# VHH binders against Inositol-pentakisphosphate 2-kinase (IPK1): the designs that were tried, part 10

Target 1, 281 residues: Inositol-pentakisphosphate 2-kinase (IPK1), of Saccharomyces cerevisiae (q06667)
Amino acid sequence: MQVIGRGGANILIDYGDPTWLWRCCIRWPDLLSSNNSYTIKNISYIKDYVEPLLHGLLCPMYLIDVDIEAIRPILSDFILNLDDKVVKVIKIKNLTNNTSNLILNNHFLKSYCSQNLQTVILELKPKWLYYDTDYCRNCTHNAFKGRGTKYCYNQLLMNPAHLELIFGECNIFPVKFKDAMHEYLRNDNNIFKILYDLQKKLTKNTTPISDIKSINDVNDEHLLLMTLRDVTCFIEWNSAENALHVNIIDVDLKPKEKWTHWTKTYSQLTSSQKIYHTSNK
Short names: E, the ipSAE of ESMFold2; O, the ipSAE of OpenDDE; V2, 0.75 times the mean of E and O plus 0.25 times the DockQ between their complexes.

## First folded at step 4 (VHH)

Design s19 (framework vhh_enristomig; at its last look DockQ between E and O 0.03; V2 from the best seeds 0.00; counts 0 for: pae O 11.5 > 2, grease 25.8 > 24.2, placed apart)
Fold by OpenDDE, look of step 5:
Structure s19 (fold): chain B 281 residues (1-281), chain A 121 residues (1-121)
Amino acid sequence: as target 1 above (281 residues)
Amino acid sequence: EVQLLESGGGEVQPGGSLRLSCAASGFTFDDYAISWYRQAPGKQREWVSTITSGGDTNYAESVKGRFTISRDNAKNTLYLQMSSLRAEDTAVYYCARLGYSYGDYEWFDPWGQGTLVTVKP
């Protein structure tokens, strides 16, 4: 048993099953019970609000109970007080099953392939696709942080040819894969368009994030919007089918307390827009 | 092409022992963790045990203390030594390769044919 992924809110645990991983919440490092309570709420949220919007595209996942003794050696590194006998864990499907090579790796994009290039997987984090500007959080933060990555998911929606910037200098992608991706992006039902439209709808139906002045101003639409702005998408291509399969993960309920972070991010986006898109004005 | 072939199944009495083998080909065996799964009639497939490339082992609670997973890298073979077998151990046993996506995700191979273990008096 080992931790194979770590974020600010969750860890991924390999518990020995090749098909499934354990996703454990660590948002509250003080108490296990707090994380457990959230996880229950989160699963309910996903089921009631997210799944109806993204049904058919969500990664298979479900809530399970894990005995604390089975996972204590791992959790003790992340949570100070293990005050429950059971850990609420999201059992989530492993999505990189048929690949062995990491061929692209940056902050918002990873790509994997099988040794014989029969399978290609894109792991994408298309943050904040819909905005009142022509950029997204990905490109803006890349520019702000001085990263060398030069692509924009928002621009991708406007011009499928922008996909070439996502591929970058990587020349090992199968032509059929690239063609499939171009075709997919021209389809109005691609995952980026779906996310864009959902975010647009939610944005239009609620007050701007920038107008939030307190936790009391945060409503359900804001929460859902911020969830959809922070998803991870897996796109899998296989040569045999020459088809794309999409899975979405990281659709968690955001704490309302994060509103300060959201407003800060908005400010950063506004300030950094000049860095990346000055030439386009 | 990646191939995993299970063998060693058969009929055994309760309390008996059996050793399963999984022959691997088409990949660098030493670099991968390998797992055993089983599926009983009318039940879902369940994880049994995993051994990492480094030799670390993990077991399902139902088999802990009774089953031992091991590997011979020179022979590209995975083993499952089963002892104190019970009726509930009756199942088709499968081996599966585990892959690591540089610490982010894991992957595994498609399921093979498996090998049948039957525990009955």
Scores: ipSAE 0.000, ipTM 0.203, lowest interface PAE 11.5, mean pLDDT 86
Fold by ESMFold2, look of step 5:
Structure s19 (fold): chain B 281 residues (1-281), chain A 121 residues (1-121)
Amino acid sequence: as target 1 above (281 residues)
Amino acid sequence: EVQLLESGGGEVQPGGSLRLSCAASGFTFDDYAISWYRQAPGKQREWVSTITSGGDTNYAESVKGRFTISRDNAKNTLYLQMSSLRAEDTAVYYCARLGYSYGDYEWFDPWGQGTLVTVKP
């Protein structure tokens, strides 16, 4: 078994199963028990608050117990005190495979294709599909970070033809896949519309970022809104079905302490060069 | 042990050309897609181009029509032919075997030292 990925708070472990991966929290480097407690709280949050909103689109995941002795060599690199005999692990479905070819990788889109071109997998983060500013928050943030602003997922929601800019002249994508994506985007049940509607509803029920003055201003709906602004969507197509399968991951509970980062980013964007385009508002 | 060793960088005038090489060892080169990445000072590393095991290619928008990726499976070597070079192409260039990418997780083989390409202003 080995670590095959690391994010800010978690590691992703290949334990030898082609269908499943282990996701283990390492956010608190001092104590395993602190990470275990968070993992329990996080899975409860996901099941109670996130899953009901996503209409069956949530990637399959399960809380499991792993004996510390089976995983100690891995965890000793990340956690100082392994003070529990059990590691709380989230078993999550593997939405890619070890032999997938990464064919596009930029801030806007990661794309994978099987060697025989029978499967295409898109991995993307729509980010802020709904925003209450006059400028596009996604594009302004990307410009602030020195990234391109040629296209964004808010514009894709407004105009499905925007998809052609995202794909460009990539010759690897089958025509049937491109056609399936255009048809998917014409349907109001697509993931971008679903996330837009959820973000819009939650934005109207939460304190604006400009008004957050302390951790006490951060309520559960605000945490949920920030979760939904940071999800990752996987869209899989295969030629046999000529149909799309959509899964959402990265739905973790945000620490309330992140509010200082959110307000700092808001202030930075308010002072920066703004990017405007047509918007659903 | 997997190794990917970059070479061929140097200084060039705008509009010039360079050919980068990436020598591979420690794995079955023919079975993997291999990519070029680049990192300019103070910027995040960005993807440039990929070639699959079957020879299909794809490119970042910023380099389309100017860069050509290729592979020689007999020599376990990846190439990047760069032409019409611009100041914004100045970066350290790295090759990488396709690793696992899943949401915010990235786990590639250890990055090498890369090869510096400088396009004079």
Scores: ipSAE 0.012, ipTM 0.320, lowest interface PAE 8.2, mean pLDDT 83
Fold by ESMFold2-Fast, scan of step 4:
Order: sequence, then structure tokens, then C-alpha cells
Structure s19 (fold): chain B 281 residues (1-281), chain A 121 residues (1-121)
Amino acid sequence: as target 1 above (281 residues)
Amino acid sequence: EVQLLESGGGEVQPGGSLRLSCAASGFTFDDYAISWYRQAPGKQREWVSTITSGGDTNYAESVKGRFTISRDNAKNTLYLQMSSLRAEDTAVYYCARLGYSYGDYEWFDPWGQGTLVTVKP
């Protein structure tokens, strides 16, 4: 049993099953009970609000109870007071289990393949696909952070030929895989269009970030929108089926208190070097 | 127990060369792709290069044309030949098998202690 990944709010634990991982909330370092309460609330949020929008696309996940004594040596490094007898854990599918070859890893994209190149996975975060500013939020944010812009998922959404920039990152990609990706993006039901349409719809029902002045301006639709702007997509190709399957993770409920972070980021970007694209709407 | 032991780091002048080695044990080396990562002081780990079990290679844009990854399956050893070194290449270099980079999660308790490369201006 070991920690294999750490995010700002969660850790991923390998507990000896190659097909499954434990995801434990560590958002509140003071109390286990606070993290447990959030985990219960979060799984209900995902079931009630996220699953209906992303039906059939979510990574399999299950709420389980783990005895505190089984996990104490790990959690004591992250949480000061282990004040509950059980830990509320999300048992999540290990999406890279069959693909042991990391073939590309940069800020914009990771890719994995099976030893025989019969399976290829793209792991990516599309982020802000719909934006209501005159500049591209993703490209402007990347430039602000000093990362530059190699390729843009907003441009990809507009034109599938933009895939050639992504394919140029890795000479290992099979031709059949590249052809399947082009065909997938011609389908109106691809993941980029789905996320774009959902973000656009929710944006029309939420207060613009520029207009948020207090926590009272943040509604549930805004939190759902922010969830959809921060998902991770795994696009898996299998050569036998010659089809693509999508699994989405990182669909968690955002705390309303993050509104101060969102408004600060917005202000920073509006004052930075902005990157413009044509025809994103 | 998977163990990866990096070596070969040191101090070089800009434009110099170094060869890093990674000795693998605890798994069937020939069956896995293995990657080099690096971490500069105060920064996140950055992927540098991968070589697949079949010998196919890929590189980060910043090192393409300057670094060469290779493997010796008879010795269970991975290499990184670094040439035309720049100040920005200063980092601790790590050898890694896939397993500790998943989703939006940061690496934690990676294999190997790394080997330090310092390019002095």
C-alpha cells in the first residue's frame, strides 16, 4: 500500500489491486471527519449533477469505507486529527492499467500505449472550451504561466486538422490510431463538443466571473460549470475495435470559497498578454 | 520491489556533455517502457524522454536533438546521453517506470533518489 499520486485535494493509493485505486480526500488537513463529510457530499453531487450531464463517460467509481487502522500510516502524514473510525474513500478504476508505456508527457497532454501498440490512450484536460471573453482563456492562462501555447483544444474544436500538431509531438502513434481520432472528431458527439456545449449552456445561467463580488453571487450552476472546466479526459483507442472510448475523472464539487481565486485569476488574465483566436463560438 | 538507481550526474560547463545511467531491478526490464524525468529547484517534475520496450523513442521539445535515450537490456540499464547542455538543464534527473503520473495528481515517493546535473554558466 503506497501513495502513487498527490493532488491539492486528494491522494491516490495503490492498495495491491492493479485494476483499482483508492482516492482519499485531504482537502482539510485538520480533521478526517471534515474530509469524510465532503467525500459523502461529493459522491452525491457527482451522482445527482455530473452523471446526468456526462452519462456513460465517467470513470467507474464507488464510495467505500476503509478501517482507519489500515490506512493510518498513510493518512497521518496528511491529516492532523484522525477523528473517525473509518475513512470514506472513492474506489476508482485504474485507467492506465493496460498501458505500461508512457510515450508523451507535457503540460498539455500525456499519452500511454500497450507494449504491442494495440492500445493508445490520450490523457488531457480541455479546460475552458467555451469562453465568453474575446480572448482564448486557455492560451492566455498558459502564456501568463510562462508555458506558451503548443496546441489549443479550442482550435481543435473548430478544426479537426489541428490534431496534426498533437500528432507531431510523438512519432510512435500508429496510423490507424491517428485515422480513428480524425473520424472521432468528425462525430458531433465527441468529448470536446460535449464539454463545449455543456460549458456554453451553464455559462448562460451563471454570473460572469468578472461580476462576482461575494460568495453570495456563486450559485450551484457556477460550481458545476467550474467542475466541467477542470475535468481530465482519457481517450482510449483499441486497434481490434478501431474505436475510441472516453473516461472522465476529476469531476469533484468545487468549494464556493474558491470564488476569490477565480476572480483573482480572471483579473490577472485580463491584465496580461491576451491570445486571440477566430470563430471559437 | 521495483528499484531504479540513477548515476552519472555532475558539474559541466555550458555546451558540455554527460551520460546518465539508470540500473533497474525487481521487474522484467525488457517488458517496460522507461522514462527520464527531471526536477529543477522549486519546480515541478518535467518529463524528458521515453524509450519503449521495442526501442521507439520520444523527447520533450526542450531536449530534442540534444539528448539521446537508449537501453541495454542485457545489463538492465537505461541511458541518457546529454549534449549541448544549457543552464536550464540544471536539475535532479530521475529514471521512472509508468505508475506515478496519473490524472491531475503530482508525483509522490518516486522510484530512485535521482542524480544531480549542474550546468554552471
Scores: ipSAE 0.415, ipTM 0.745, lowest interface PAE 3.0, mean pLDDT 86
ESMFold2 (binder alone), look of step 5: mean pLDDT 79; pTM 0.793

Design s20 (framework vhh_enristomig)
Fold by ESMFold2-Fast, scan of step 4:
Structure s20 (fold): chain B 281 residues (1-281), chain A 121 residues (1-121)
Amino acid sequence: as target 1 above (281 residues)
Amino acid sequence: EVQLLESGGGEVQPGGSLRLSCAASGFTFDDYAISWYRQAPGKQREWVSTITSGGDTNYAESVKGRFTISRDNAKNTLYLQMSSLRAEDTAVYYCARLGYSWGDYEWFDPWGQGTLVTVKP
């Protein structure tokens, strides 16, 4: 049993099953019970609000109970008071296997492959596909943070040929895989168009970020919109099947208290060097 | 015990060259892709290059044309030949059999001690 990943709010644990990982909430360092309570609410949120919008695309995940004694050596490093006898854990499908090679890792995407290139996996975060500013939110934010702006999911939405620029970063990609991706992007039900349409629809029912002045201006539709702006997409290709399978993760309930972060970021980008794209729509 | 030990770092002037080595033990070296990563002071760890078990190579855009990754399966050793070194190449360099990260998740293991490369202006 090992921690194989850590975020600000969660850790990922390899517990010896090649198919599944444990995802444990560590957002509240003082009390296990606070993390357990959030995990239960989060799974309910995903089931009731996210799953209906992304039906068939969510990574398989299940709420399970783990005996505290089984996981104490790990959790004691992250949580001061283990005040419950049971840990509420999200058992999530392992979308990358331990034998996969990480062959590309940049601000835009990560890619993994099997030793014989029979399987290729893309991990990507499309972020703000629909935005209400005249500048590209993703590129402007990346530039503000000192990151590269060579690749852009909004450019990809406007022009599928942008995919060739991305593929140029990795000489290892099989031709059949690249062809499958081109075919997938020509389909109107590809993940980028799905997320764009959902973000656009939800934006109509949310207060513009420029107009959020207090926590009372944040409604449930805004939280759902922010979830969809922060999902991680895994696209898996297998040579034998020659088909693409999409799984989405990181569909967590955002705390309303994050409104101060969202408004601060908006203000920073409005005052920064903006990056514009030619609209083809 | 799986172990990757980096060596070959040092101080070099801009435009200079260095060759890094990574000695592997505790696993069947020739069955795995191995990667080089680096971490500059105050920055996140970034991927530099990968060589697959079959010998195919890939590079981060910032080092393409300047760095060459290679492997010697008989010696269980990975190499990174660095040329035309720049001040921004200053970092601790690590080799890794795999990298893993989801969204904002950080990589935890299996990182060795690394080898420091300093490009002095």
Scores: ipSAE 0.149, ipTM 0.537, lowest interface PAE 3.4, mean pLDDT 85

Design s22 (from c8 with Y100W; framework vhh_enristomig)
Fold by ESMFold2-Fast, scan of step 4:
Structure s22 (fold): chain B 281 residues (1-281), chain A 120 residues (1-120)
Amino acid sequence: as target 1 above (281 residues)
Amino acid sequence: EVQLLESGGGEVQPGGSLRLSCAASGFTFDDYAISWYRQAPGKQREWVSTITSGGDTNYAESVKGRFTISRDNAKNTLYLQMSSLRAEDTAVYYCARLGWSYGYEWFDPWGQGTLVTVKP
């Protein structure tokens, strides 16, 4: 049993099953019970609010109970008081189980392949596909973070040929895979267009971030919008089927308390070097 | 191996009641949140209700106040008590561990389901 991934809010644990991973909440370092309560609330949120919008696209996930004694050696490093007998865990499918070769890794995406190049996976975070500012939120944020702005999902939405910049970074992508990606993006039923349309719809029903003055200005539509701005997409291609399959993860309920972070980021970006594209709203 | 066997369906009049059961085997039932789903003719599957291992419950808005989900961990059995049944509740009812399985992309287990027909 080992930790194979760590974020501020969650850890990923390899518990000896190559098909599945345990995802444990560690957002509240003081009490296990606080993390357990959130995990239950989170899975209900995903089922009631996220699944209906992203129907058929969510990574297989299950809420399970793990005996504290089985996981204590790991969780004691992250949580001070293990005050429950069980840990609420999200058992998630290991999406890269059969693709061990990391062939591309940059701020824009990661790509994995099988040794025989029969399977290719793209891992990416589309982030802010719809935005109501004059500047590109994603490119401006990347520039602010010092990452560069060569690749942009908003430009990809406007022109599938933008993929050529991405494919130019790695010379081992199969021709069939590249062709499949171009065809996928030409159809309106692609994940970028789906997320764009959902973000646009929700933005019209929420208080603009510039106008948020307190936690009371954050409603449930706003939290859903922020979830959709932070999803991770896995796009898998297999040469035998020659089709693309999408799995979405990181569809978590955002705490309302994050409004201070969102407003701070907005202020920083508004005062930074803004990146403009020709927008088609 | 994971098996979930639904039972208790049948024909009922509008306003009637019915209790569905789901018998689980092949996994540690107590560890999992378990859900009821339904599929009406010509429609995609719809989530109905979930119960966590600790007994916390959630319901789809269309059934809230009319359906009650419960579990008996000693018997490895899940229940759905349905009351005030409507024609729109006519569907095949399935139980599953809380998670997602869709169409041809995913193996869609777990049992044959149990048919509920609400006939006027």
Scores: ipSAE 0.000, ipTM 0.329, lowest interface PAE 12.3, mean pLDDT 84

Design s23 (from c8 with Y100H; framework vhh_enristomig)
Fold by ESMFold2-Fast, scan of step 4:
Structure s23 (fold): chain B 281 residues (1-281), chain A 120 residues (1-120)
Amino acid sequence: as target 1 above (281 residues)
Amino acid sequence: EVQLLESGGGEVQPGGSLRLSCAASGFTFDDYAISWYRQAPGKQREWVSTITSGGDTNYAESVKGRFTISRDNAKNTLYLQMSSLRAEDTAVYYCARLGHSYGYEWFDPWGQGTLVTVKP
């Protein structure tokens, strides 16, 4: 049993099952019970609000109980008071199973492959696909952070040929995989179009971030929109099927207290060097 | 236990060259892709290059044509030959076997890193 991934709010644990991982909330470092309460609320949120919008695309995940004694050696490094006898864990499908090679890692995406490139997986975060500013929020944010702006999901959304820039970064992608990706992106039922349309619809009915002045201005629609702006997409290609399979993860309920971070980021970007594209669809 | 030990860093002038090494132990080296990462003070960790178990190589755009990654499976050693070094190449360089991020941060590098300083 080992930790194989860490974010600010969660850890991923390999417990010896090649198909499944345990995802544990560590957002509140003082109390296990606080993390457990959130995990229960989060699973309910995902089932009731996120799954109806992304039905069939979500990574399989299940709420389970793990005895504290089984996981204490790991959780003691992340949580000070283990005040419950069970840990509420999300059992999540291992989407990088059977791949051992990281072949590309940049600000735009990560890619993994099996031996002889029989399986290729893309891990990507499209972020803000729809934006209501005259500048590209993703590129402007990347520039503000000192990252490159050569690759952009909004440019990709407008022109699938943009994908050739990424393929040029990694010359070991199989031709069949590249062809499958180009065909997938020509279809308006691709994941980028789906997320764009959802973000656009929610933005139309949601108060702009520029108008949020207190926690009382944050409603559940804001939280849902912010969830959809922060999802991680896995696209898996297998040479035998020659087909693409999409799984979405990181669809968590955002705490309302993050409104200060969102408004601060917005303010910083409006005063930074802005990056413009031809049009927002 | 998995161990990756970087070496070969130092000070060079712009336009200079250095060769970094990463000595691996505790796992079947031949079965894994191994990557070089770097981190400058106050910056996020940046991927530099990967070599697959089959010997295929990939590079970050900022180092293409200047850096060459290679491996010696008989010695369980990974190399990074750096040429035409620039001030922006100044960083601690890390060797890493594939770790699972799944949208999350990496859980510590496998090595201690080796410092490269490019200064006039």
Scores: ipSAE 0.019, ipTM 0.460, lowest interface PAE 6.7, mean pLDDT 84

Design s24 (from c8 with Y100R; framework vhh_enristomig)
Fold by ESMFold2-Fast, scan of step 4:
Structure s24 (fold): chain B 281 residues (1-281), chain A 120 residues (1-120)
Amino acid sequence: as target 1 above (281 residues)
Amino acid sequence: EVQLLESGGGEVQPGGSLRLSCAASGFTFDDYAISWYRQAPGKQREWVSTITSGGDTNYAESVKGRFTISRDNAKNTLYLQMSSLRAEDTAVYYCARLGRSYGYEWFDPWGQGTLVTVKP
């Protein structure tokens, strides 16, 4: 049993199963019980609100109980008080099992390949696909943070040929993989169009960020919208099957208290150098 | 036993050049893509470059045009030719054939690394 990945809010544990990983919440470093309570609320949120919108695309995950004594040597490094007898863990499918090399890493995506180039995986965060401002929120935010803006999911959504710019950064991609991606983007049932439509629908039922003045202005649709603006998508291609498989992860419930962060970011962007695109969306 | 052994690091002045080597053993070198990574003090590990078994290359945007990755399959050796070195290139450099993700960055460099220090 070993920790194989760490984020600010979670750790990923390899417990000896080749297909599954344990994802443990460590958002609250003081108390295990706080992390357990959140994990229960989070899985209920995912099942009741996220899964119905993304059915068939969501990475398989299950809530399980793990005996504290089995996991104590790992969790004691992350949580000060292990005040519960069990740990609420999300058992989640291992999506990178057959990859061995990172071949592309930029502000737009990461890509991995197997040793023999028979599997290619894209890891990407589309972020704000629908926005109600006249400027591109993703590009404006990246510029504000000093990040690259050469590649943009909104440009890709408006023009699938934008993908050639991205493919030009990596000569490693097999021709069949590139062809499969172009075919996938021609279909209106691709992940970018699905997320765009969901974000657009939810935006119509949420208070504009410019108008959020208190925590009481944040409704369930706003939290769901923010979840969909922060998902991670994996697109896996296998040369033998010559097909693409899409899995979405990072669909966690956002705390309402983050409304102050969202409004602060919005204010910073409205006073920054904005980036516009010529196409209507 | 799979082994990757880095060498060639040292101290260099800004604008200088260094060539790093990675000697591989214990596996069929020709069949694998192999990458260079680096980790600067107090920073997260970052990917630098990859070369495939077929010789195709890719680079992090911060090193494009300055670094060149190459391989010699007859010698089971990977190289990184570094030019126009900057203070920000100061790091321990690792070669690896393994990377893992799942929404989190985790890479297990197999070698001990080689230190590159860019000093005025």
Scores: ipSAE 0.016, ipTM 0.472, lowest interface PAE 6.6, mean pLDDT 84

Design s28 (from c8 with G99S; framework vhh_enristomig)
Fold by ESMFold2-Fast, scan of step 4:
Structure s28 (fold): chain B 281 residues (1-281), chain A 120 residues (1-120)
Amino acid sequence: as target 1 above (281 residues)
Amino acid sequence: EVQLLESGGGEVQPGGSLRLSCAASGFTFDDYAISWYRQAPGKQREWVSTITSGGDTNYAESVKGRFTISRDNAKNTLYLQMSSLRAEDTAVYYCARLSYSYGYEWFDPWGQGTLVTVKP
C-alpha cells in the first residue's frame, strides 16, 4: 500500500489491486470526520448533478468504507486527528497501470504508453473551453503563471489541425494512434465539443465572475460550471481494437468559499497581458 | 526493489556543460522507459526528458536542442548531457522509471537527486 498521487485536497493510494485505486480526501488536515462528511456529500453531488451531464463518460467510482487501522500509517501523515473508526474512500478505476511509461509532459497534456506502443493514453485538462471574455482565458492564465502558450485547447477546438503541432514534435506516437485522434476530433461528439457545449449552456444561468460580490452570488449552476472547467480527461487508444475510450475524473463539488479565489484570478487576468485567438464559437 | 541513483551535478557558469548519470538496479532496465525530472527551489517538479526502451526520445520545450538523453543498457545507466546551460536550469535533477498523477502532483519514491547550479 503506497501513495501514488497527491493534490491539495486528495491522495491516491495503490492498495495492491491492479484494477482499482483508493482516493482519500485530505482537504481538512485537522479532522478525519470533516473529510468523511465531504466525501459523502461529494459522491452524492457527482451522481445527482455531474453524471447526468457526462453520461457514460465518468470513470467508474464507488463510495466505500475502509477500517481506519488498515490505512492509519498513510493517513496519519495528512490528517492530525483520526476521529472516526472508518474512512470514507472513493474507489476509482485505475485508468493507467504501473507499466505505462510517461513519454510527454507539458502544460497541454501528459501522455503514457505501453512498452510495445500498443496502448497510448492522453491525460489532459481542457479547462475553460467556453469563455465570455474576448481573450483566451487558458492562454492568458498560462502566460500569467509563466507557462508556455504554444499548445491550446481553444485553438484545437477552432482548428482540428492544431493537434499536428504536438504530434509533429513527438516522434514516439504510432501512426495508427495519430490517425485515430484526427478522426475523433473531426466528429462533433468529441469530448472537447461536449465540454464546450455544457460550459456554454451553464454560463447562461450563472452570474458573470466580474459581478460576483459575495458568497450569496454563487449558485449551484456556477459550482457545476466550475467543476466542468476543472475536469481531467483520459483518452485511451489500443491498437488491437483501434478505438478510443474516454474517461473523465476530477468532477468534485467546489466549495462556495472558492468565490474569492475565482474573482481574484479574474481581476488578475483582466489586468495582465491578454492572449487573443480567433473568436470562440 | 527499484533503485535509481543520480550523480554528476555541480556548479557551472552560463554556457557551460554537465553530464548527469543515473545508475539503475532492482529491475530489468532495458524493458523500461526512463525519464529525467528537475525541481528548482520553490517550484513544482518539471519533466525534462524521456527515453523509451527502443531508444526513442522526447524533450520538454525549454531544453530541446540543448539537452541529450541517452542510455547504456549494458551498464544499466541513464545519461543527460546538458549544454548551453542557463541560470533557469538550476535545479535538483531526478531520474524516474514512471511518473503519472491522475491530475494531481504525485510522489514515487525518488532518489536523492543531483544538484545543478548555474552561476555567472
Scores: ipSAE 0.137, ipTM 0.575, lowest interface PAE 5.0, mean pLDDT 84

Design s30 (framework vhh_enristomig)
Fold by ESMFold2-Fast, scan of step 4:
Structure s30 (fold): chain B 281 residues (1-281), chain A 119 residues (1-119)
Amino acid sequence: as target 1 above (281 residues)
Amino acid sequence: EVQLLESGGGEVQPGGSLRLSCAASGFTFDDYAISWYRQAPGKQREWVSTITSGGDTNYAESVKGRFTISRDNAKNTLYLQMSSLRAEDTAVYYCARLYSYGYEWFDPWGQGTLVTVKP
């Protein structure tokens, strides 16, 4: 049993099963019980609010109980007080289990392949696809953080040929895979268009970030919108089937307390060098 | 306990070369892709290069053609051969395993090794 990944709010644990991983919340470092309470609320939120919007696209997930003694050596490094007898864990499908090779890694995406090139996986975070500013929020944020802006999901939405910039950085992608990706993006039912449409719809019913003055200005639709702006998408291609399968993960309920972070980021970007694209949105 | 220990940094003149090493323990080294990152003073940490478990490599544009990543699975060691060094390559260099699902690294990061290219 080992930690194989760490995000801001979660750790990923390899517990010896090649098909499944444990995803454990560590958002509140003081108390296990706080993380457990959130995890229960989070899985309910995902099933009741996120699944209906992304039906059939979510990575298989299950809430399970893990005895604290089985996981104590790991969790003691992340949580100060282990004040519950069990840990609420999300058991998630290991989406990279059939791919051993990280072949591309940049700010835009990661890609993995099997040793025989029969399976290719793309891992990506589309972030803000719909935005109500006149500048691209994703590119402006990447520039603000000192990252490159050559690759953009909003440019990809407008023109599938944008993929050639990414594919040019890795010479081992099979032609059949690249052709499948171009065909997928020409169809309006691709994952980027789905997320764009959902973000656009939810934005109409939320308080503009510029107008959020307190935690009371954050409603449930705003939290759902922020979830959809922070999902991770896996696109898997298999040569025999020659089809693409999409799995979405990181569909977590955001704490309302993050409103201060969201408003601060908005203010920083409004005052920074803005990146513009065509006004097709 | 998973541990990554970087070494081989130092001071070099522009145009010089250095070889960095990363000694890995506590996991099955040959099963993982491993990357080099660097962090210059006042800058964000940036990705430099990755080598897969099968030996395939990729590089950041800023170092392509100048740096070569390699691995010795028998010694559980990752290398970065740096050539034609520039002042802009001055940074602390780290090695790390990379993971999916929105997670960029495992904890802990390696200790790092400082490379200084004197102008």
Scores: ipSAE 0.011, ipTM 0.285, lowest interface PAE 9.7, mean pLDDT 83

